# Ledger of designs, part 230: miniprotein binders against b1l550

Target 1, 279 residues: b1l550
Amino acid sequence: MRLPEELLERARDIHSEAPSHRIKLDRVGSFGLKVPVEFKGFLLLAEADVWVSLPEGRRGVDLSRQVEAIYELSNPPKDPFSLCREAAISLLEKLNYADSSGVSIRFDAPLQDGESLKYYGVEISSIASDEIINKIRVEILGMTACPCTAELIRAYKSSEIAATHTQRSLGILEVSTKAEHPDPDKLASIIERAMSSPLRTYTKRPDEGGLVIRSLSNARLAEDVVREMIHLFLEEFGHLPEDTHILAAVRSMESVHMHDIYAERSFSLDEIRKEISSH
Short names: E, the ipSAE of ESMFold2; O, the ipSAE of OpenDDE; V2, 0.75 times the mean of E and O plus 0.25 times the DockQ between their complexes.

## First folded at step 15 (miniprotein)

Design w22
Fold by ESMFold2-Fast, scan of step 15:
Structure w22 (fold): chain B 279 residues (1-279), chain A 94 residues (1-94)
Amino acid sequence: as target 1 above (279 residues)
Amino acid sequence: GEIRITVTITKDGRRIRFMYVITDPEKLEKYLEEIERIIKMFGATRIRITVEASSEEEAERLADEFRELAERLGYDEIEVTREGNRFTVEAERE
């Protein structure tokens, strides 16, 4: 059942009315929308949030216009980065009372893993005002091996073969920039290369042994992984604007402890260049 | 070489600036297509596109491509200005 359109002429326009209190709101929008996206040849189901700022003199946001903005741009499905940037701009065009808009899109990205696929987490956003700020966060699991225990076992056994505990570690890279979003596959690659070894979706016994040996021969603290991630990031993405902000972090799910180990560093490109050039 | 593209779009007093820093030349065409879609969708009455490249010749070639884009999109007041390896294309319509 649908009510007659002519009722709109008799109803108050609630959204354009003055609010109970003249307070600006930073983000008002539609959250948890399901959106199809095309990512490197795959059609994926993503989750999106869209929002705008609301001025102190206006009671509400036209939510239908927000949903229209992202759905018009997602049919046919397109890459999530272009969708994110274009939808943020579209929101400002459609909602002229807004000072700023934002779009966030989350999905699991497929990554080739031998003859199978593995998945890593991607969350991107674009926030538009007088300029656009693009943000991307990549999370992927890898393996780390403890160098401290390896050294103790080496000393005890006088052995060439390092024995130590291994564990899953979650690597995180988050980049906020005025330039386009960095390629998430490159960010995932940086994280995996910084780890003791990558993880696999599927492996047989000989390949599993190889991964463990690789990890043991490349033992790294969470602190080591974060520093290596930063080093590799600067080699790949040092061309980004100087005010680009990066968060590099690792959460190691220590197999010998009841708790996790966490290490992080946030920085701008300008800050880190000055730090590295000092001795 | 590195290519920097800065786009400013204006409509009804609203102005938005966004940029690209391109190190992978294979992505250039994709970003040109995105710029065109954004200009059309926004309904920009004024556009300003600044191109900076390592070589003067490369920057000039890209500026010409953006001038052609502005013509194709129906802008009738198009100006191209140059300052070294930096080219700016400005276009207006109603």
Scores: ipSAE 0.789, ipTM 0.928, lowest interface PAE 0.8, mean pLDDT 87

Design w23
Fold by ESMFold2-Fast, scan of step 15:
Structure w23 (fold): chain B 279 residues (1-279), chain A 94 residues (1-94)
Amino acid sequence: as target 1 above (279 residues)
Amino acid sequence: GEIRITIEIEKDGRRIRFMYVITDPEKLEKYLEEIERIIKMFGATRIRITVEASSEEEAERLADEFRELAERLGYDEIEVTREGNRFTVEAERE
């Protein structure tokens, strides 16, 4: 049963009423929306959150208008970065009482891996007010090999190739900037190049042997991986605004321990450049 | 060469500033299209677009493209100013 439209003329506008308590809310919106996006030729199902700030004098947000905004921009599916930036601006235009808006989109990005595909995690956001701040977080698994144990075993066996333990390590790069979102494939590439070796979806024995030898020849501490990620990031993205903020981190799932090892560094571009030039 | 584009859009007292720092020339057209969509969607009555490029010729070419965009979108007053390799396109409409 659809109620008559005439009832709308007599119903109270609840959202525009004064609240019980005059308290501002930072984020009010629709969370966990399923949105199709187009990423580098792939049609993917992404998950999105959309929100706006709510002023102290207004009881509620027009949630249906938020959903309409992102739906209109996602049909036909478009690239998630443009969708994120455009939707954040659209929310501020459509909801004039809001001081700020935000959009977050999460998906697993396909990456060509020989004849197969592998996937890495991407989470992006755009927060709009008098400026737009764009954030991207990329997570991808790689392999690390322990140089400490390698050196100890090399000394013990006098071997040309050091034996050591290897493990999966999760590399993380997060960038917050006033410029457009960095290309996630480039961030994933930086992470993989900083590792002892990348992981593969499928390998035959000769290829698997090659990965192991590569990893052993390029043994790295979690600390080494973080430093290399920062170095490679500066080579690729040093052109971003000086106030761009980066988090570089590695979580190593140590095969010889019941626990993980974690290393990270947060910095702005202006901060890291001063640090590097002072040494 | 690096291309830096800063956009300010304004409507009914709300002003939003955003920017692009483009090092991959293949992405330029995509971002220009996005800028146009944003301006249309926002319904901006005033826009200010600043272009900086390594080459003065490239910056001027892009400034001309934004001037044409403003004209195409129906802006009445369009002004282009230059300072070295920095060009600013300002446009207003009702």
Scores: ipSAE 0.808, ipTM 0.934, lowest interface PAE 0.8, mean pLDDT 87

Design w24
Fold by ESMFold2-Fast, scan of step 15:
Structure w24 (fold): chain B 279 residues (1-279), chain A 94 residues (1-94)
Amino acid sequence: as target 1 above (279 residues)
Amino acid sequence: GEIRITVEIEKDGRRIRFMYVITDPEKLEKYLEEIERIIKMFGATRIRITVEASSEEEAERLADEFREIAERFGYDEIEVTREGNRFTVEAERE
């Protein structure tokens, strides 16, 4: 049911009123919006959050104006990175009382895997104030094999390919930068190359055997994977601004334990270059 | 060749700065179109766009492209300045 629009002329403007308490709010917005996006030839339904800061003297945010901002920019569907950056700027233009705005978009990114598809997780954001900070987090599963147990079995059996336990490991790369969002496929590739082997959506038995042999021949600690991810990141993205912040992490779902192993390192490009050059 | 584009847009006392560091030439046109959409959407009364490239010719070509965008959007005062491979396009309108 639609009430007559003339009622707007008689109703109080609640949003513009003084609040019950004069307290600033950091993030007020519309969360869990479904927006269509175009990603590398795929039309995907992504989930988006949009928000702005709210000054201490204003009771509420015009939520309809927030939704209009992102939907106007999502028709026709465009890539989620441009949508994220453009919507954050649009929010500040449309909502003049806000000091900052933000947009976050989440989706599962398809990745070509032979004649099939596999998927990795992507979460991006753009936070706008006097500058724009772009953030991307990529998560993808791979396989790791334990080098410690491999060495013990090799000593015991004197085999060319040591038996050891393997497990699924979740690789994580998160990048926060003043530059445009890094290409998520390149981040996913870095994570997979750092692992003992990638995972597949579909394998036939000979291919599965090869994948297992690959992982056993390339046994890596979670700590090894994190260091390799950082090394590969610097080769691919060392051109980003020096104040770019990165989190590299691995969560190994250890097949011989009831608990997981976790390794991480956060750093700025400036910090890591100085550390590496000190050797 | 790396291309660095820094954009500052201003309207009614609000100024926002953002940048691109482009290493993939196939992405260039997409980001140029995004910059144009942002300027138009924001309704900027002042813009400052700085382009740096390894090639002076490439930087000059991109600066000229931004100058043309400013002209199409009706900016009254447009200035292009150069220092080596760095070009800055500044434009203002009322």
Scores: ipSAE 0.804, ipTM 0.931, lowest interface PAE 0.8, mean pLDDT 87

Design w3
Fold by ESMFold2-Fast, scan of step 15:
Structure w3 (fold): chain B 279 residues (1-279), chain A 94 residues (1-94)
Amino acid sequence: as target 1 above (279 residues)
Amino acid sequence: GEIRITVEIEKDGRRIRFMYVITDPEKLEKYLEEIERIIKMFGAKRIRITVEASSEEEAERLADEFRELAERLGYDEIEVTREGNRFTVEAERE
């Protein structure tokens, strides 16, 4: 049942009324929206959150305008990065009382893996005010091999390729910048190249053997992986604005422990260049 | 190879600034199209687009494309200013 439009003329405009308490709210919005996106030739189902700031003198946000903003821009499906940036700006245009707006979009990105596909996690956001800040977080699994145990077994057995434990490790790169979102495939590539080896969707026995030998020949601590990720990031994305902020992290699901190992570093491009130049 | 585009849009006292740092030339057309969509969607009454490139020729070409864009979108006061390899296109409409 659809109620008559004339009821709007008689009903109070609750959203524009003064609130019970004059308190500003940072984020008020619609969370968990399902939106189709086009990513590198694939149509994917993404999940989106949209929000705006709410001034102290206004009781509520026009939630229908938030949904309109993102859905108008998602038909036909488009690049999720463009959708994110455009929707954040659209929210400020549609909701003139807001000082800031934000959009986040999450999806699993396909990555070519031999004749098949594997997937890595992508979460992006755009926050608009008098400027736009774009953030991207990429998470992908890889393999690490322990160099400490490898060295002990080498000493014991005198082997060129030492036996050691291997485990899945989750690599994480998060970038916050005034420039456009970095290409997630490049971020995923940086993470995989920093690992002892990448993981595969499927392998035949000879390929499995090669993957394991690659890992064993390239044993790395979680700390080594984080440092390598930072090094590779600077080579690929050192052109970004100096105030670009990066988080590089690895969570290693240690096969010989009941717990995980975690290593991380947060930095701005300005900070890391000064640090490196001091050596 | 690097191209920097800074866009400022303004409508009824609200001004938003955003930028691109493009190192992959194949991405350029996609971002030009996005800029056009944003300007149209926002309903900007004033725009300022600054283009910087290592090549003076490339920067001038892009500035001309943005001047043409402003004309197509119905801006009637368009000014292009140059400082070396930096070009700024400013446009206004009612």
Scores: ipSAE 0.796, ipTM 0.930, lowest interface PAE 0.8, mean pLDDT 87

Design w4
Fold by ESMFold2-Fast, scan of step 15:
Structure w4 (fold): chain B 279 residues (1-279), chain A 94 residues (1-94)
Amino acid sequence: as target 1 above (279 residues)
Amino acid sequence: GEIRITVEIEKDGRRIRFMYVITDPEKLEKYLEEIERIIKMFGAVRIRITVEASSEEEAERLADEFRELAERLGYDEIEVTREGNRFTVEAERE
């Protein structure tokens, strides 16, 4: 049941009132919204957060306008990258008191894996003010094999392929740029190619044997994986603006330890090119 | 080749700049459509679109496409300026 609309004329506009304390808030919004998105032919359920800045003289944000903004742009479902960028701009148009707006969208992205699919994690954001900064984080599991143990086993029993421990490793690439979001499939590909081998959803025995042999023959330290990810990233995305910031990381879930190994490097394109050119 | 598009939109004293750096030609049409949707949604009174490409012919073609877009959206004053392989389309309405 709806209350009479005449009450709106008599009720105070709480949101536009002065607050108890004149303090700016950086992010006020609707978090954990479920939104459908279309990603490369798939209809997926994504989770979204939308927010705006709130000036020190205003008590509250029009939360219904935030939901309206993302709802209007998500029906019919569209690609999450356009949705993210368009919604951030829409929020600033609809909420004129805000100095900045932001949208983040999270989903699991399908990736073709032989006759089946596998999934990797994607989180994107767009933050709008007098410019837009787009951010994407891709996480995908792969396999690493320990080169140190491989060397010891090979020394013990000389063979062309040494036995060693293998483990799942999580590769992470995060990009923050003034340009459009990078293609997440390309970021996932970079991560997988940097690993000892990719993981598969489905393998028959001959294919599984081949994957294991590939991993054992391409043993890599977490440090090796991060360096290779950076090298491959520069080959694929060196065209991005020089102030683009990247985080490359890997977390190896060591099968012989109770703890993980972690390696990372953050850099701007300008910074890394100068570093590489110096050597 | 590489195509760089920078868009500025302005309405009621609010100005927002965003850009694209396109190396995959298959994505170009989708970004052009997105730019049109953003301009319409924002209700921009003034727009400034700068196109840069390694191909002068491609940059000129895209600039003309944005000029046509401004005309379709009803902008009153449309100017196209060129500096080498860089084209800027500026449009304004009351």
Scores: ipSAE 0.799, ipTM 0.930, lowest interface PAE 0.8, mean pLDDT 87

Design w5 (at its last fold request DockQ between E and O 0.98; V2 from the best seeds 0.85)
Fold by ESMFold2, look of step 17:
Structure w5 (fold): chain B 279 residues (1-279), chain A 94 residues (1-94)
Amino acid sequence: as target 1 above (279 residues)
Amino acid sequence: GEIRITVEIEKDGRRIRFMYVITDPEKLEKYLEEIERIIKMFGATRIRITVEASSEEEARRLADKFRELAERLGYDEIEVTREGNRFTVEAERE
């Protein structure tokens, strides 16, 4: 059913009225939108949130314009990073009363894993005002092997046995920058390379043995996984603006414990460079 | 190797500034196309694009691409200035 357009002339425009309480709002938006995106040849259904700031003198946001801003840009499906940045700007153009806008897009990114696929989590955002700040969070599972137990087992019977407990660990890199979003595959690669071994969807027997041997040969404390992630990040992304902010973290689901181990470091590029140069 | 592009767009008193720091040459054309889409979508009446590259030749080629973009989009007053390996393309339209 479509209502008569003549009603538009008689109905109050509730959104443009002043509110009873003149308080500005930081984020008013449409959350949980489903948007198609194209990522490295894959057509994916991503989840998106869009929002704008709302000044104290405006009662409501034109929510249809918010949805329009991102869906106009998502058909046909395109790169989620371009979509995110462009939609943030489109929101400010379409909703000229707002001081700032934001877009977030979440999806599972496929990765080649031998003759199969695996995936890792990606969440990106772009926040626009007089500048644009782009943020990307990548989460990927890997394998860690405990070096403390490995040393204890080596000392027991002075064996050549490379044995220790191994577990899945969730690695996290989050980058906030004025430059374009970093490549998520490179972030995922940094996380995996920092761990004792990547995880596989499945392996055949010869490859499984190699994966286990690699893990045991590269036993690493959670703290040192984080340090290695930072080292590798700086090698790959040291070119980003100096005020770029990074969070590097690992949550290790220790196979011999009922609880997890967590390690984290946040820093800006200018902070970490000063820290490193002082040693 | 490294290319820095800073874009400032303006319409109706609103200015938005964003940037790219490009080390992978395969991504350059993608970002040029994105910048063009943003300028068109925003309906900018003024644009300022600063390009910095490792060589003058590379920066000049990029600046020429942005000058051509401004011409295609109907900007009338297009100025290109240089300082070393840094070029600035400024354009206006009504």
Scores: ipSAE 0.812, ipTM 0.934, lowest interface PAE 0.9, mean pLDDT 90
Fold by ESMFold2-Fast, scan of step 15:
Structure w5 (fold): chain B 279 residues (1-279), chain A 94 residues (1-94)
Amino acid sequence: as target 1 above (279 residues)
Amino acid sequence: GEIRITVEIEKDGRRIRFMYVITDPEKLEKYLEEIERIIKMFGATRIRITVEASSEEEARRLADKFRELAERLGYDEIEVTREGNRFTVEAERE
């Protein structure tokens, strides 16, 4: 049921009133919105959060204006990266009291996997103020094989194919930059190439054997994977601004332990180049 | 080669700066369209777009596109300046 619009003429404008306490808020917005997006030929239902800063003298944010901003830009469905950047700017245009705005969008990205599909996680954001900072986080599962156990078994019984334990490992690349969002498929590719082998959604018996042999022949510590991810990232994305910040991480779900192994490195492009050039 | 585009938009005392570093030539047209949509959506009264490319000719062609864009969007005061392979298009309207 819809109440008569004439009630708006008698109702107080709560949002424009002074708050009970003059305290600035960093993020006020609409969270968990469902938004259709177009990603590389796929129509996906993504989850979005939109927010703005709220000054100390204003009681509330016009939440309907936030929803309008993202939905106006999502019809027809468009690329989530453009949507993210455009919506952040739109929020500042529509809500002039805000010092900053932000948009985040999360979805599972389909990736062609032989005759089937596999998926990797994508979370992006754009935060606008006097400049825009774009952030992307890509997470994809791969396989790692332990080189330590491989070496012990080789020492015990000489073998051409090293026997060792294998496990699923989650690779993570997160990039914050003043430039446009990096291509998530390229980030996912970097992660998979750094692993002992990629994982598959659908395999036939010969493909399973090949994947296992590939992993065993390319045994890597979590630490090795993180270093390789950084190396491959610099080859692909070394053109980004020097103040671009990267997080590279691996969480290995160790098949021989009750716990996981985790390795990570955070750095700026400027920082890592100085470190590498000192060797 | 690499193309670097920096965009500054201003309206009613609010100024926002954003940039692109394009190494994939297939994405250039997409980002040019995005820049146009942002300028129109924001309702910018002042714009400043700096383009830098591997060659002077490439940068000039892109600067010409942005000058044409400013003209199409009704900017009255348009200035293009050059410094090597870097061109800056500044435009203002009422």
Scores: ipSAE 0.818, ipTM 0.939, lowest interface PAE 0.7, mean pLDDT 87
Fold by OpenDDE base, second read of step 16:
Structure w5 (fold): chain B 279 residues (1-279), chain A 94 residues (1-94)
Amino acid sequence: as target 1 above (279 residues)
Amino acid sequence: GEIRITVEIEKDGRRIRFMYVITDPEKLEKYLEEIERIIKMFGATRIRITVEASSEEEARRLADKFRELAERLGYDEIEVTREGNRFTVEAERE
């Protein structure tokens, strides 16, 4: 049942009224929307959050306009990066009382693994005000082998390739920049290359053995992984603006302990360059 | 070579700036199309686009594209300025 339009004329616009408490809100929006995106030839259903700021003199946000903004731009489906940037700007245009807007899109990104697919987690965000800041978070699983245990076993049995415990490790790169979103595949690759070995969706016996041997031959602490991630990131993305902010982190799900090992470094490109040059 | 594009759009006193740093030439056309969509969608009455490239020729080519874009979108006052390998296209409309 559609209410008669005449009733709308009689109804107060609740959203435009002054609030009981004049307080600005940073983010008001719709969370958990599902939007189609095109990514590397795949059509994916992504989860999306959209929001704007609310001035102190306005009771509520026109939520319908927010939803409209992102879905108008999602048909036909486009890449999630453009969608984020365009939608953030559209929100400011449609909701002129807002001084800031934001869009976040989350999905599992497909990554080719031979004839199969593996994946990494990605969250793409754009925040718009006087300028647009683009943020991307990539999470991908890999394998690490412990060098400490390897050294102990080497000392014990004098083996060229020492046995050690291996674990699944989650690598994280989060980048915030005034430039466009960095390539997520490249970020995922950096994380994988920083670990002892990548994970595979499926392995044949020879491949599995090779993967493990590679891991053992490239044993790394969580600390090593983070440092390697940073190093590789600088090589690949050193062209980004100097005020670009990066979080590099690893969470290792240790196989010999009940707890995880975590390591991280937060830095700007300017900061880390100065640090490295001082050495 | 690296291409830097900085876009400033303005409407009714609201100004938004955003930037691209392009190292893959294959992505350039995509971003040009995006910029056009953004300008149209936002309804900008004033635009300022700055392009910096590794060569003057490349920067000029891109600046020309943005000038043409401004013309196509109905901007009346278009000014192109140069500083080395940096070109700035400024356009206004009512």
Scores: ipSAE 0.830, ipTM 0.939, lowest interface PAE 0.5, mean pLDDT 93
ESMFold2 (binder alone), look of step 17: mean pLDDT 86; pTM 0.869
OpenDDE base, look of step 17: ipSAE 0.801; ipTM 0.929
ESMFold2, fold request of step 20: ipSAE 0.800, 0.806, 0.801; ipTM 0.930, 0.932, 0.931
ESMFold2 (binder alone), fold request of step 20: mean pLDDT 86, 86, 86; pTM 0.869, 0.871, 0.867
OpenDDE base, fold request of step 20: ipSAE 0.817, 0.802, 0.806; ipTM 0.935, 0.931, 0.932

Design w6
Fold by ESMFold2-Fast, scan of step 15:
Structure w6 (fold): chain B 279 residues (1-279), chain A 94 residues (1-94)
Amino acid sequence: as target 1 above (279 residues)
Amino acid sequence: GEIRITVEIEKDGRRIRFMYVITDPEKLEKYLEEIERIIKMFGATRIRITVEGDSEEEAERLADEFRELAERLGYDEIEVTREGNRFTVEAERE
């Protein structure tokens, strides 16, 4: 039985010692922390990772300071975007030897779906050094319908609505910017609008029929979906700094194939504006 | 219209810059509160806040709010400078 002060006096400060090899580490931290967050009126359980860079001359990181940084800021629960940005800055204030810090937070975001809810995936991060880079990734399922089969059936039988195969497709938008995180509901909306139709948690026969008809009337290739996502993104978020980087992607789980179809495009706002220019 | 806010905080030789590009005026108060929390939490001894907007009147008003914030937080030698539609608030304390 010892008092903490006596133990601290006798114990070596292991973290401040020289390491066995003078090698810098990019990310050292506490991963898989459970934190409550408040998102648009919902109290959600999120998962967080926090880290800092470790200089070549220091053996270890004070992990208790990292946990302190995020937990102090998460009580009471707050908006995960503010939490992410504030915690990254707090880490640099608390751990003065670090050149950079980072925080990532993951959760499933509720979205109103008639009288029910559906969920989409959100992962955000903030990386702080001389400036802060904010990143957000949104993933949501939608439906796509094959335009090739639709045209073939339409030609075969002169009906107003052609039959075709439909499948679940995962839409992905990832944004890295010096500005604040984009609103994830707007990113989710962009993805759903780019699809042939959104998916529903629950449908009755009339609603299900309507969803299928909508999909058939708006048949799209994976390539079409990615291009539409980019177009809609530029309309909504073209105001972001020119060095903002975006990844737009879709993975279509083809109902007539044993494999998936995948399409993606990465770009900066500066790059894509030059490409789209009519000059 | 669009409002751009750039915040630079400094303490003990560490300087961090971050920004907001606000197109939704309903979010402005939330970001102002976040900026105040960050400044307090960091314990910044020097701050530099630049506001640029499509409306000169709105940008000037926000610069005044940041000047008042610096006064409330006990900063010394608060300076507000104007360069067209860009207003910069600089403040220091020990």
Scores: ipSAE 0.808, ipTM 0.934, lowest interface PAE 0.8, mean pLDDT 86

